# Ledger of designs, part 1: VH-VL binders against PDZ domain-containing protein 8 (Pdzd8)

No score or structure here was measured in a lab: all are predicted.

Target 1, 198 residues: PDZ domain-containing protein 8 (Pdzd8), of Drosophila melanogaster (Fruit fly) (q9vyr9r83to280)
Amino acid sequence: HQESLRRASALVSLNFVMQFLFHEFKNSNRVRKWFYRKLSIELDELISKTTTGKLLDKLTIKELELGDQFPDVKSLSVHNVELDKDEQRIENLDLLLDINYVGNFTTSIDADMVLGKKGSITLRVKQLSGMARLQFTRKPYTHWSISFLGDPELILDIESKYQGRQMQSNITNLISNQIRKAVRRKHTLPNYKLRYKP
Unless a header shows other numbers, all headers, positions and changes below count from the first letter of the chain; antibody chains aren't numbered by Kabat.
ipSAE, averaged over its two directions, is called F for ESMFold2-Fast, E for ESMFold2 and O for OpenDDE. V2 adds 0.75 times the mean of E and O to 0.25 times the DockQ between the complexes of E and O.
Where letters were taken out, [cut] stands.
The coordinates of atoms that the task and the answers printed are left out; those that the model quotes come from them. Centres of patches stay.

## First folded at step 6 (VH-VL)

Design s02 (from k4 with heavy chain N31S A33T; framework fv_rosmantuzumab)
Fold by ESMFold2-Fast, scan of step 6:
Structure s02 (fold): chain C 198 residues (1-198), chain A 122 residues (1-122), chain B 111 residues (1-111)
Amino acid sequence: as target 1 above (198 residues)
Amino acid sequence: QVQLVQSGAEVKKPGASVKVSCKASGGTFSSYTIHWVRQAPGQGLEWIGYIIPLFGITGYNQKFKNRVTMTRDTSTSTAYMELSRLRSEDTAVYYCARGSYTSSGYEYFDYWGQGTTLTVSS
Amino acid sequence: DIQMTQSPSSLSASVGDRVTITCKASQSVSYSGDSYMNWYQQKPGKAPKLLIYAASSLQSGVPSRFSGSGSGTDFTLTISPVQAEDFATYYCQQSYSDPYTFGAGTKLELK
């Protein structure tokens, strides 16, 4: 059918535009500052809201590289759409995306731990792929969220140091295990622009 | 050789608490995770939880979360599991085990303690 | 929780036989091409001993007559040829997600 041809063309156009925008803006100071801010917020939440965070005094981002490419969308489907009473605005939108990321996003983080201990970790995301659900809603506040329908495929390169010394491979492998479990546990990533507290 | 040595058998009354120790040989303690697994008489294995001694991070099976506490003492390379508000169904052999990881982060239990027998009865 | 269904519960064999034990997870325990599946041997009165990790990797010091296979939800432990010291209870275990769970065990008995 022509529908299959139309969908293939639309995905090629979407991926082309997203890769173009990524390559145009990935090295801008504005985009770099945005990512630093978003990652810093996530690290602050980790310190304040998790048991692991109680062992951490301060986390500092030392390096951030956005990598070589943006995620590719292999398929896109509309799962649900709800309009307002006037049928003029989208109130809820639910999209399913089959994504594949092979971009080498890299970050280095220094950790000041309790009792004056110091650590550092360098993380490179070599691959992240899976079926993602992108949701938009206006209530109780306007936000976007992204989650995976199952466990995404995640391939990481990790280097770690503790007290200025390179950690043995088993400690690095332990950290990899904890990161993979955390990714599987946290499937939803909200857009932070319009969050508020009661 | 790598060894995990556990404390001796315990007999407790219902409602009491028990604290089991697991002492690791040398360098195994700082670089690995210590897990706790129990086995009731004639039954299979049941995972209780873990502690990562390097960071003091713990994780518990929800079934035990309100009754179990895991701690460690890095100076003696010893991990502890304390189970409170004991019931007769807590009668079991309690094992500590060392969690090791492949380069891809897959965990497996390569060494086990000899086990600590707990009997909970009136 | 991921449930591990192990079969058979018990089986009888003679020295020299080939035996197969199966383990089925209620959900996939494979991720990024690898499987978070381990196999342990337990003899009466003793702690379990690791045989196979990551579905098919033989633990150092374990005889090559033990082998593991499978991915996703279906896994197999094979012992061939069975020796006298192999009569024990065998457990599969997933380490994919918390809580870690074990199969109910398969008791290998001398015929």
Scores: ipSAE 0.315, ipTM 0.694, lowest interface PAE 3.5, mean pLDDT 82

Design s03 (from k4 with heavy chain A33V; framework fv_rosmantuzumab)
Fold by ESMFold2-Fast, scan of step 6:
Structure s03 (fold): chain C 198 residues (1-198), chain A 122 residues (1-122), chain B 111 residues (1-111)
Amino acid sequence: as target 1 above (198 residues)
Amino acid sequence: QVQLVQSGAEVKKPGASVKVSCKASGGTFSNYVIHWVRQAPGQGLEWIGYIIPLFGITGYNQKFKNRVTMTRDTSTSTAYMELSRLRSEDTAVYYCARGSYTSSGYEYFDYWGQGTTLTVSS
Amino acid sequence: DIQMTQSPSSLSASVGDRVTITCKASQSVSYSGDSYMNWYQQKPGKAPKLLIYAASSLQSGVPSRFSGSGSGTDFTLTISPVQAEDFATYYCQQSYSDPYTFGAGTKLELK
């Protein structure tokens, strides 16, 4: 099939462009600040909205390295497209993507805990693979969300310290399991775009 | 030798609260998770929640969330489960159990306490 | 919540028999090829004892006549050959998501 060959060529081109843009901009102050901001929001939410947060006084991002590769898109299909009443703007867009990420995204976080205790965690994402659904909608808010159809494969490398000492393997294994459970539970990764009118 | 030793039997009136202890020995306390499971007479097992003693982090089954509190004392390697506003349906044997993890992240309960019998009766 | 349906509720067997106990989860309890399923044995008046973890891994000190299998939603515990000390109640448990849930139990009785 000629169409099959054309679609394969388009995916190669898309991945090439995405890898080029990633390598070009991964060390950009703008891009790194964006990831820092997103991670900071997630950490603030952890502190304010969870029981775990009651044990934490402050979380500080000490390292944020975007890694070596952008996610590789193995397939992409348009599941749904809806236009507004005037057929001028996209109101809803639904994409299905087969994603394979092998890029070593790394973050190191220091935790100042209650009673003067200190902890740290270094998390490296070795692999994240799965079928993802990427959705765009303008109502009620303009936002993008990403979710996995089924459980993604997630391979992590974790190092944890408490009071300056390396934690024993059972605790590190527990932390790994909690991260995997959080990924499975959080079927949607919202990206809400808020506009402020000062 | 790894052991989880629980406090003795309790008899309470409806509306009271109970606090059960689980003392760990053999190096189990700070490196593992302590779970609580109950079993009503002639019934099966029901998971109540857990505490991670190293950090004091807890998680509760929603069925008990408004009535259960788990705490620990690291100096005595002891975990506590307090259940309030007791009902006759809370009559059960309460077990603590140690949660262990494989390198792949599977959790399993490898050691159990002997159980604490709670009777809620007028 | 994930519901664990265990069957049969009870079964009668003789020493030397092969018995199978089934556990069905209301949703998959497997992730990336791993299954978050455990099996426990309980004798009257005693705490449960771990037999099998991760669906098929035999706990240290547990006799090899116990074996576990399955993935996704369907799991089986097999005892072969049954011995006199095996007459007890057996429970499956998922540790895939909170709250952790147990099957209702299967009582293995002497025929």
Scores: ipSAE 0.426, ipTM 0.760, lowest interface PAE 2.5, mean pLDDT 84

Design s04 (from k4 with heavy chain A33Y; framework fv_rosmantuzumab)
Fold by ESMFold2-Fast, scan of step 6:
Structure s04 (fold): chain C 198 residues (1-198), chain A 122 residues (1-122), chain B 111 residues (1-111)
Amino acid sequence: as target 1 above (198 residues)
Amino acid sequence: QVQLVQSGAEVKKPGASVKVSCKASGGTFSNYYIHWVRQAPGQGLEWIGYIIPLFGITGYNQKFKNRVTMTRDTSTSTAYMELSRLRSEDTAVYYCARGSYTSSGYEYFDYWGQGTTLTVSS
Amino acid sequence: DIQMTQSPSSLSASVGDRVTITCKASQSVSYSGDSYMNWYQQKPGKAPKLLIYAASSLQSGVPSRFSGSGSGTDFTLTISPVQAEDFATYYCQQSYSDPYTFGAGTKLELK
């Protein structure tokens, strides 16, 4: 009972600090470049590795807005902690977080398609909620990753155009469903500390 | 008015290929997925794959991926499914169906073609 | 692949009865509070017809005696009261994940 009250107070303090840091750094060049890089990698993989990509010549990110709020953490628990041989630093860390994001992350992408066709899509994340695993490892390279346990709740606003015309609502709904499927399959979101081998 | 009209029955020998057509009503074709589903005699329904006619984007059930090709002709509002290297086990009724989505993203097959019977025998 | 287990395989009923058909998915087919589960009716020699989508939404033109319920892995189609035109085979389908999969079907027969 008293322990539950202590934990609730700690989460309020954590969320306050995280919101402060988010508003302080959301417009920093480093944070914006990190999101741009991650999205660009995903778009490059779509073009080179999928059947859909064979219809695409080029994808261009036109807008990237990090939105209004950082995710609220409703609960946080330590799943695993491993220290180095000398017990001087953390080698591995697993955290479980119950998150609720209502921040309006927005991106706009222009698509140059085969045969000179043009498309565009604007995606806004209205809500993303669920249990997430945040993992930190130092070996073989230092990185953080975020994955969801089970299916997160995801609410999107999507606008799409093809050849300058607003797409029918049914086609916009198709795009929404494909994005939801992709989120479920990947379950991984690396942050700015992640380094990849060539 | 929504209608999907399929091509007529086919009889093929093992090893041959078959191409089934599905002609859609005007506005139905470009705005929706076209799915293909088969049903062997006395058996249940088996999903083969889909095509999005607007873009020509396809997705196939891995069971059929090496033998199936889906295409479309937007000028005639017609979708095609070609199945190659036919076996006797491919004897079935093949249906095309329109995939629709709700605003929240649930997919369902709201209109179906009448079916095309394929018989694979020596 | 998501396996759909439908039960019973056949069911005998009289006009006026209440019947239930169950469908179990090998993993959850719910996402964002919604369930990607559809029910179809098929009569001999005819194409399937959509009855219920998103687990519980009745398709336009389908009689209100048909209803669907469930979430996660367990889903039910209820027909009450059964009418003469309802004797047919019923299939559940998940549209949550590729490949889309159907249950093996339940044949509703006149007792």
Scores: ipSAE 0.006, ipTM 0.583, lowest interface PAE 9.8, mean pLDDT 81

Design s05 (from k4 with heavy chain N31D; framework fv_rosmantuzumab)
Fold by ESMFold2-Fast, scan of step 6:
Structure s05 (fold): chain C 198 residues (1-198), chain A 122 residues (1-122), chain B 111 residues (1-111)
Amino acid sequence: as target 1 above (198 residues)
Amino acid sequence: QVQLVQSGAEVKKPGASVKVSCKASGGTFSDYAIHWVRQAPGQGLEWIGYIIPLFGITGYNQKFKNRVTMTRDTSTSTAYMELSRLRSEDTAVYYCARGSYTSSGYEYFDYWGQGTTLTVSS
Amino acid sequence: DIQMTQSPSSLSASVGDRVTITCKASQSVSYSGDSYMNWYQQKPGKAPKLLIYAASSLQSGVPSRFSGSGSGTDFTLTISPVQAEDFATYYCQQSYSDPYTFGAGTKLELK
């Protein structure tokens, strides 16, 4: 009778706790440096592994704001759990999360281009929603990974400039398209795996 | 209004190179992508690659990557496609097309050049 | 590469008929709630002409008798009612992933 109401209440409590932790730690040195490092790796890959990178001398992260909200968890289920031989220690854990993010994560990047040209882009994540798989494993080493089951809904707000002038809408739309394609290639199963050592 | 006007027909021998031009008029050349697509006699359409004239950024179909070069001249609103080491199977009509984007970022080819016929024969 | 399988390869119809052309992608070409699918018409000796973009959006100046639908991997172009000027070859195209790929074409012929 009360099972569905109890589950809904538990999810509200989880989201409240996660929002509290997010606001407490979003400006911590460790959390900000982690996001900065991850973004820097992606930008280095863009410069070294793409044709676009041939036009780029240097990319500089000028702004990194984690936004206003943590992702809202609409549902949470345990897909798989494997215990140690003693049934006391978790060896493997799969969680499925239906996530809705409306938090305005924002980054501003300056580009120094060949022949002394300059560009900039400001990217804001207006919405990211989808089914995510969060997996904990102990082998080969203890780590967490996250991936999306299928293509997430991703809505971006892009502002771009070239030589100090705002780009025409068609070019801004083209840049938005390339960013979404890049995110999709990296961040849907089987290609999306962010690995973190606890 | 917007037009893409291509250079005239070319006849080449195997091993030669060809450079096709596509001149844009009636719109802002630098605000759009220019794509190249070919069509062999009696066959379907095959995408070769693109150039974004504002930045000079190019992307090529891997099938042509070691033989194709795309460039542009913004002062004349002209895009170029050069294909080298020509073979008989490169005989085709080559089209340039303008890439436009919706506000949600979906690309489509709204205007096409009239086509340039290339014949490669010994 | 994303393979586009277009069917049928040819189709005979009379003026006034309803015609449906199908296009199947080897993987999903939908992202962020919409589909990266375009349809073009080509008449002999002419360049292709855009009819439909983003699976279902009608290009300006294209008659309303043309419509597109579908998502994921399965897409359709419908022409209803067919007019005399519609006898041509039709191509689907995905712009989801490089290289962009086209279907093999469907030739619509007068019955």
Scores: ipSAE 0.426, ipTM 0.742, lowest interface PAE 2.5, mean pLDDT 84

Design s06 (from k4 with heavy chain N31R; framework fv_rosmantuzumab)
Fold by ESMFold2-Fast, scan of step 6:
Structure s06 (fold): chain C 198 residues (1-198), chain A 122 residues (1-122), chain B 111 residues (1-111)
Amino acid sequence: as target 1 above (198 residues)
Amino acid sequence: QVQLVQSGAEVKKPGASVKVSCKASGGTFSRYAIHWVRQAPGQGLEWIGYIIPLFGITGYNQKFKNRVTMTRDTSTSTAYMELSRLRSEDTAVYYCARGSYTSSGYEYFDYWGQGTTLTVSS
Amino acid sequence: DIQMTQSPSSLSASVGDRVTITCKASQSVSYSGDSYMNWYQQKPGKAPKLLIYAASSLQSGVPSRFSGSGSGTDFTLTISPVQAEDFATYYCQQSYSDPYTFGAGTKLELK
């Protein structure tokens, strides 16, 4: 009983600290620029590597809001730890986190298309919950990756416009379908590795 | 009334290419996906791929990726599937079907073309 | 690829019977509480016709004697009572991930 109470208290403290840091830094120039850069890289790859990209002149991030809350960590466990030859530092760390996110992360993207046509998409993440794997690896530079172990619960709000007019619901529904398939296929959200120089 | 009308039967030799058309009427062509499915004589259904006409977005079954090309002409509300380097195993009825979506993103094929018979023989 | 195992391959029934056809996916085709499973009917020489989408939703214009159930990997199509026009081949289909795949089909035959 006592050990269970201590572990519950530790999670409450962790979540409090993470929410505090999120609210302190969500409007910082550094954090906002970091998300902007990551999303810009993904959009550039979309333009260069897909058939859709042939019809797009450019994609521009119009709005980026980190939302109201940081993910709530329901549980945290260490799945694997690998130390260096001298057992002095962590070479590999594998964490499992049961997360529940209800924070309204929002991004708006403008699309300039061939023949001077314009479109836009606003994506809001209402809820994201599931078991996530957070992996750390140390090389000449350190990097982190995150992925989901199974099907997360994902609730999205999507608004789409073409030539300034709202697209019919079937286009929005099609976009939702494609996003859900992409999330499942990649098993990664966000689909990136955090790279830090030594 | 939504209707998908396909081009007529084709007879080809091995190594040739075939281009099948699917013309949509009675609905908004550009706001749906058009899928292609084939059925060999006496066999089941096999999914080939799709095109979303609004932006020309395509997705192909890896089995056909190096031989299939899907295109569209929005002015005539027509989708096309071209299959190249034909083999006798490509002998089948080819169907186009409209992909419709629920608000949750479920896709289902609510309208189908009548089918185009392709015979590949030497 | 997700493999769809459909059983039985053929089934004999009389008008008025209750028949069930099952479909098993090699991995889950459900996501966030929803199931990406569809059922189609095909008569000889004709294109398939949608009966059920999202595992259990009846397509408009399809008789209520058709029903679908299941989630995850295991799905069932039920026809009750069977009518004369129901003797056809039935296919399940997953639309969860590319490539979309169909079961091998179940032929419903008059006993």
Scores: ipSAE 0.006, ipTM 0.579, lowest interface PAE 9.1, mean pLDDT 81

Design s07 (from k4 with heavy chain Y50W; framework fv_rosmantuzumab)
Fold by ESMFold2-Fast, scan of step 6:
Structure s07 (fold): chain C 198 residues (1-198), chain A 122 residues (1-122), chain B 111 residues (1-111)
Amino acid sequence: as target 1 above (198 residues)
Amino acid sequence: QVQLVQSGAEVKKPGASVKVSCKASGGTFSNYAIHWVRQAPGQGLEWIGWIIPLFGITGYNQKFKNRVTMTRDTSTSTAYMELSRLRSEDTAVYYCARGSYTSSGYEYFDYWGQGTTLTVSS
Amino acid sequence: DIQMTQSPSSLSASVGDRVTITCKASQSVSYSGDSYMNWYQQKPGKAPKLLIYAASSLQSGVPSRFSGSGSGTDFTLTISPVQAEDFATYYCQQSYSDPYTFGAGTKLELK
């Protein structure tokens, strides 16, 4: 019981520190450019590697707002850790995190589509929660990966336009469902992406 | 009211192609997904794929391996499913169905076409 | 692919009976308490008709004697009391992930 109370206090401290760092740095050019680069990579993969991307000529990020809160870590455990031969560096690290995000991350994307059609989507993440696995490894090359152990709870606000006009609600709901499916496909075990450059 | 009206029965030889149409009336064709489902004689339902007419975006069941192509003509509110390299196992009734979504992201097929019978025999 | 297993494959009932049809998914088709499960009725020579969506929501125009329940992997369609027009084949369907899959069907027959 004492061990459980001690761990709970550590999580409060961790969350406080992470929230402080988030508010301190969320408007820094370095942090904003990092998120912009990560999102741009995902959008490039969507265009080049998916069937839906064949209908898209260009995707442009028009707005990127990191929101008002960092994810809360409800629990954290070290599932595995491996050190190098000298026990000086971490070779592999495997963390399990119970996360709850209620931060309103928002992005607006303009789409130039085939046949000169234009669309736009504004996506706001109202909530993202679930059990996540964060993995780091140096071999065969240094990389990070994040995945969910089950389907995360994802609550989105979406506004969509096609040819300058607001899309009907059924189409917007369909787009929301496709985004949820994409999150399941790419970020739920055993399907996940390795990130080579953090 | 919403109606989905499909083209008439087809008889094809193995190796041929068939193109089935599904014309929507009532409601707004472009704001919904159109799905295709088939049913072999005396058997259950099998999902083939879907198209979003607004964008022309398609998704297919991998079982059909580049044999199926879905298209639409928004001026006539008509969706099409073309199945190529036909086999005797493709003998079935083919249905189109409208995919509707709730705000929470549930998809369900609220309206169905009457079905198109395809017979593939030598 | 998510496999849907329906049971029984057929059942016989009399008008006024309560009948239960079950559907089991090979993996969870629920997400944060919501379930991506639909039920359809098909009469001979006709297209399927939507009865229940989202596991428990009754489609407009469908009689209240039809009800759905369940979450995760286990789902149930209940018809009570059975009426003469209810003798048909019933299919469950998951819309959780592609490809969408249907159960093999349950044929409700008059005793």
Scores: ipSAE 0.388, ipTM 0.742, lowest interface PAE 3.1, mean pLDDT 84

Design s08 (from k4 with heavy chain Y50R; framework fv_rosmantuzumab)
Fold by ESMFold2-Fast, scan of step 6:
Structure s08 (fold): chain C 198 residues (1-198), chain A 122 residues (1-122), chain B 111 residues (1-111)
Amino acid sequence: as target 1 above (198 residues)
Amino acid sequence: QVQLVQSGAEVKKPGASVKVSCKASGGTFSNYAIHWVRQAPGQGLEWIGRIIPLFGITGYNQKFKNRVTMTRDTSTSTAYMELSRLRSEDTAVYYCARGSYTSSGYEYFDYWGQGTTLTVSS
Amino acid sequence: DIQMTQSPSSLSASVGDRVTITCKASQSVSYSGDSYMNWYQQKPGKAPKLLIYAASSLQSGVPSRFSGSGSGTDFTLTISPVQAEDFATYYCQQSYSDPYTFGAGTKLELK
């Protein structure tokens, strides 16, 4: 009983520290450029795996706002831990996190299409919730990876324009449908790994 | 009043190609998806694929991917489905249907064409 | 592909009866509070007509005697009370994942 209360207090402290770090670094040029790069990679992969790429001349990320909150960790459990031969350093670490994100991450993308047509889409993440697996491994190189164990709950606000005009609501809803299908197909969002090389 | 009007019945020999049209009237299909569904005699419904006319983006059922092509003409509000290398098993009624979406992005087929009968026989 | 198992394949009923048709998906077709399940009616010689979308939402112009329920993998279409014009074939359809798939159909016949 008392241990349950202490664990809850520790989780509150962790979330507080993570929110503090987020607010200190969210406007860092280095952090913002990292997200630009990762988003660009995801967009390139999406284009290469569809006929959509044949209709697009250029995509430009016009705005990227990291939002106002870091994901809230509702529970944290250690799934697996492996230490080195001397039991001094972590070689592998698997964490399971029940996350709830309501930070309003927003990105605006402009598309230059064939025949001089222009489109733009602004995506805002209102909520992203689910059970995530955070993995750290040192071999063959030091890296972190994150994935969702099942389909996460994703709630988006979408604003779309075509030729400078707001799109009709049905076409905006159609775009939302395509994004949801892409998330389900990958099972992981974002599909990325952090790597460190000394 | 929205209406989808399809082209007339076709009779083809094995190995030939067929192109079916679906014209939207009483509205515009540029803000919707157009889907194609077929029904063999005495059988159920089978989804062939979709086109999003605003962008010309298509998605096909893998079963048909090497034989089906979907196109559109936005000036006439018409969608087309072409099926090549026809077999007797392609004998069916082919329907076009409009894909509408809820605010959460959920899709449903609210209007259907009257159907185009295709007979493939030697 | 998601397989839709629809039962029964046929059923006989009289005007005024309550009938239930079931549809089972091989995997969950629900996501973020929505169930990606539609129901269509097909009368002989005609194109299908939308009855229910998102598992439980009644299409405009469809009589309230039609209702849908369910989530996850198990879904139900209920017709109560059955009217003479309801003798037709009914299909469930998932729009959760490509390719979209339909159940094999349930033929409602006059007893």
Scores: ipSAE 0.369, ipTM 0.741, lowest interface PAE 3.1, mean pLDDT 83

Design s09 (from k4 with heavy chain G59N; framework fv_rosmantuzumab)
Fold by ESMFold2-Fast, scan of step 6:
Structure s09 (fold): chain C 198 residues (1-198), chain A 122 residues (1-122), chain B 111 residues (1-111)
Amino acid sequence: as target 1 above (198 residues)
Amino acid sequence: QVQLVQSGAEVKKPGASVKVSCKASGGTFSNYAIHWVRQAPGQGLEWIGYIIPLFGITNYNQKFKNRVTMTRDTSTSTAYMELSRLRSEDTAVYYCARGSYTSSGYEYFDYWGQGTTLTVSS
Amino acid sequence: DIQMTQSPSSLSASVGDRVTITCKASQSVSYSGDSYMNWYQQKPGKAPKLLIYAASSLQSGVPSRFSGSGSGTDFTLTISPVQAEDFATYYCQQSYSDPYTFGAGTKLELK
């Protein structure tokens, strides 16, 4: 009973602190540039590794808004923790989180296509919920990874334009289908990594 | 009102190629995917691939890759499927079908062409 | 590739009966609460006709005696009560991942 009350209080405190830090730093130039860089890498990979990418000459991020909320952590458990020989620092950490994100992360992307055609897509993440696994490992290099233990709930708002005109809903739904397929293929994402050099 | 009308039956020799057409009427051709599915005599349905006419994007079943080419003509609302290096195992009825999507992204084939019979024999 | 196994391959029924056809996917075809499963009816010499999409949604114009259910790997098409025009071959299809695959079909025959 007392342990349950303590854990509930800790989660409330954690969520308030994370929301405070999110609002404090979401408009930081460094944080915005980090998200821009990560998204740009994903878009470059899309162009080079997919058949649809062969019709694309260039993708440009025109807008990136981190939204109005940080993910809410409904539960947090330590699945595994390993300390170094001196028990001084963490070598491996494995966390399970039940997350609920309702933050309206939004990005607008312009696409330059073959034959001089132009398109654009605005994607807003209305909700992302599920059981996530966060892993920290020092070998072969220090890094963090995130994955979902099952299929997350994902609710998206998508607006798409081709040659400056709004696309019909079936095409927008087709784009949604492709994004959902990409998300379920990527159950594991590297979220943070460090490289040490003498 | 929406209908897909396919070209007529074809008889080909092994090694030849065939090009089947699928003309859409009613509704907006370019806003849907056009899929191709075949059915050999006494067999079930086998998916070949699709084209999204708005962009000219194609995706083929690996089994048919390097033998199939899908194209479209948006001015006539017509999709084409060309299959090359024909063998007797390609004898089948070939269907075109329209791919529609729900708001959550599920795809389903709501309208089908009447079918084109291909016979490959020496 | 996702393999679709339908059972039975054929079944006999009388008008007024309740019949069920099952379809099993070799891996889950559900994502985020949604199931990428469609059912089609095919009569001899004709193209397939869509009956059910997204596992349980009835296509407009299809009689309410057809219903679909299931999620994950196990799906069912139910016809109740069977009418004379329902004697045909039925196919399930997954649209979860490429290549799209169909079950081998179930032939519904008059008893």
Scores: ipSAE 0.452, ipTM 0.771, lowest interface PAE 2.5, mean pLDDT 84

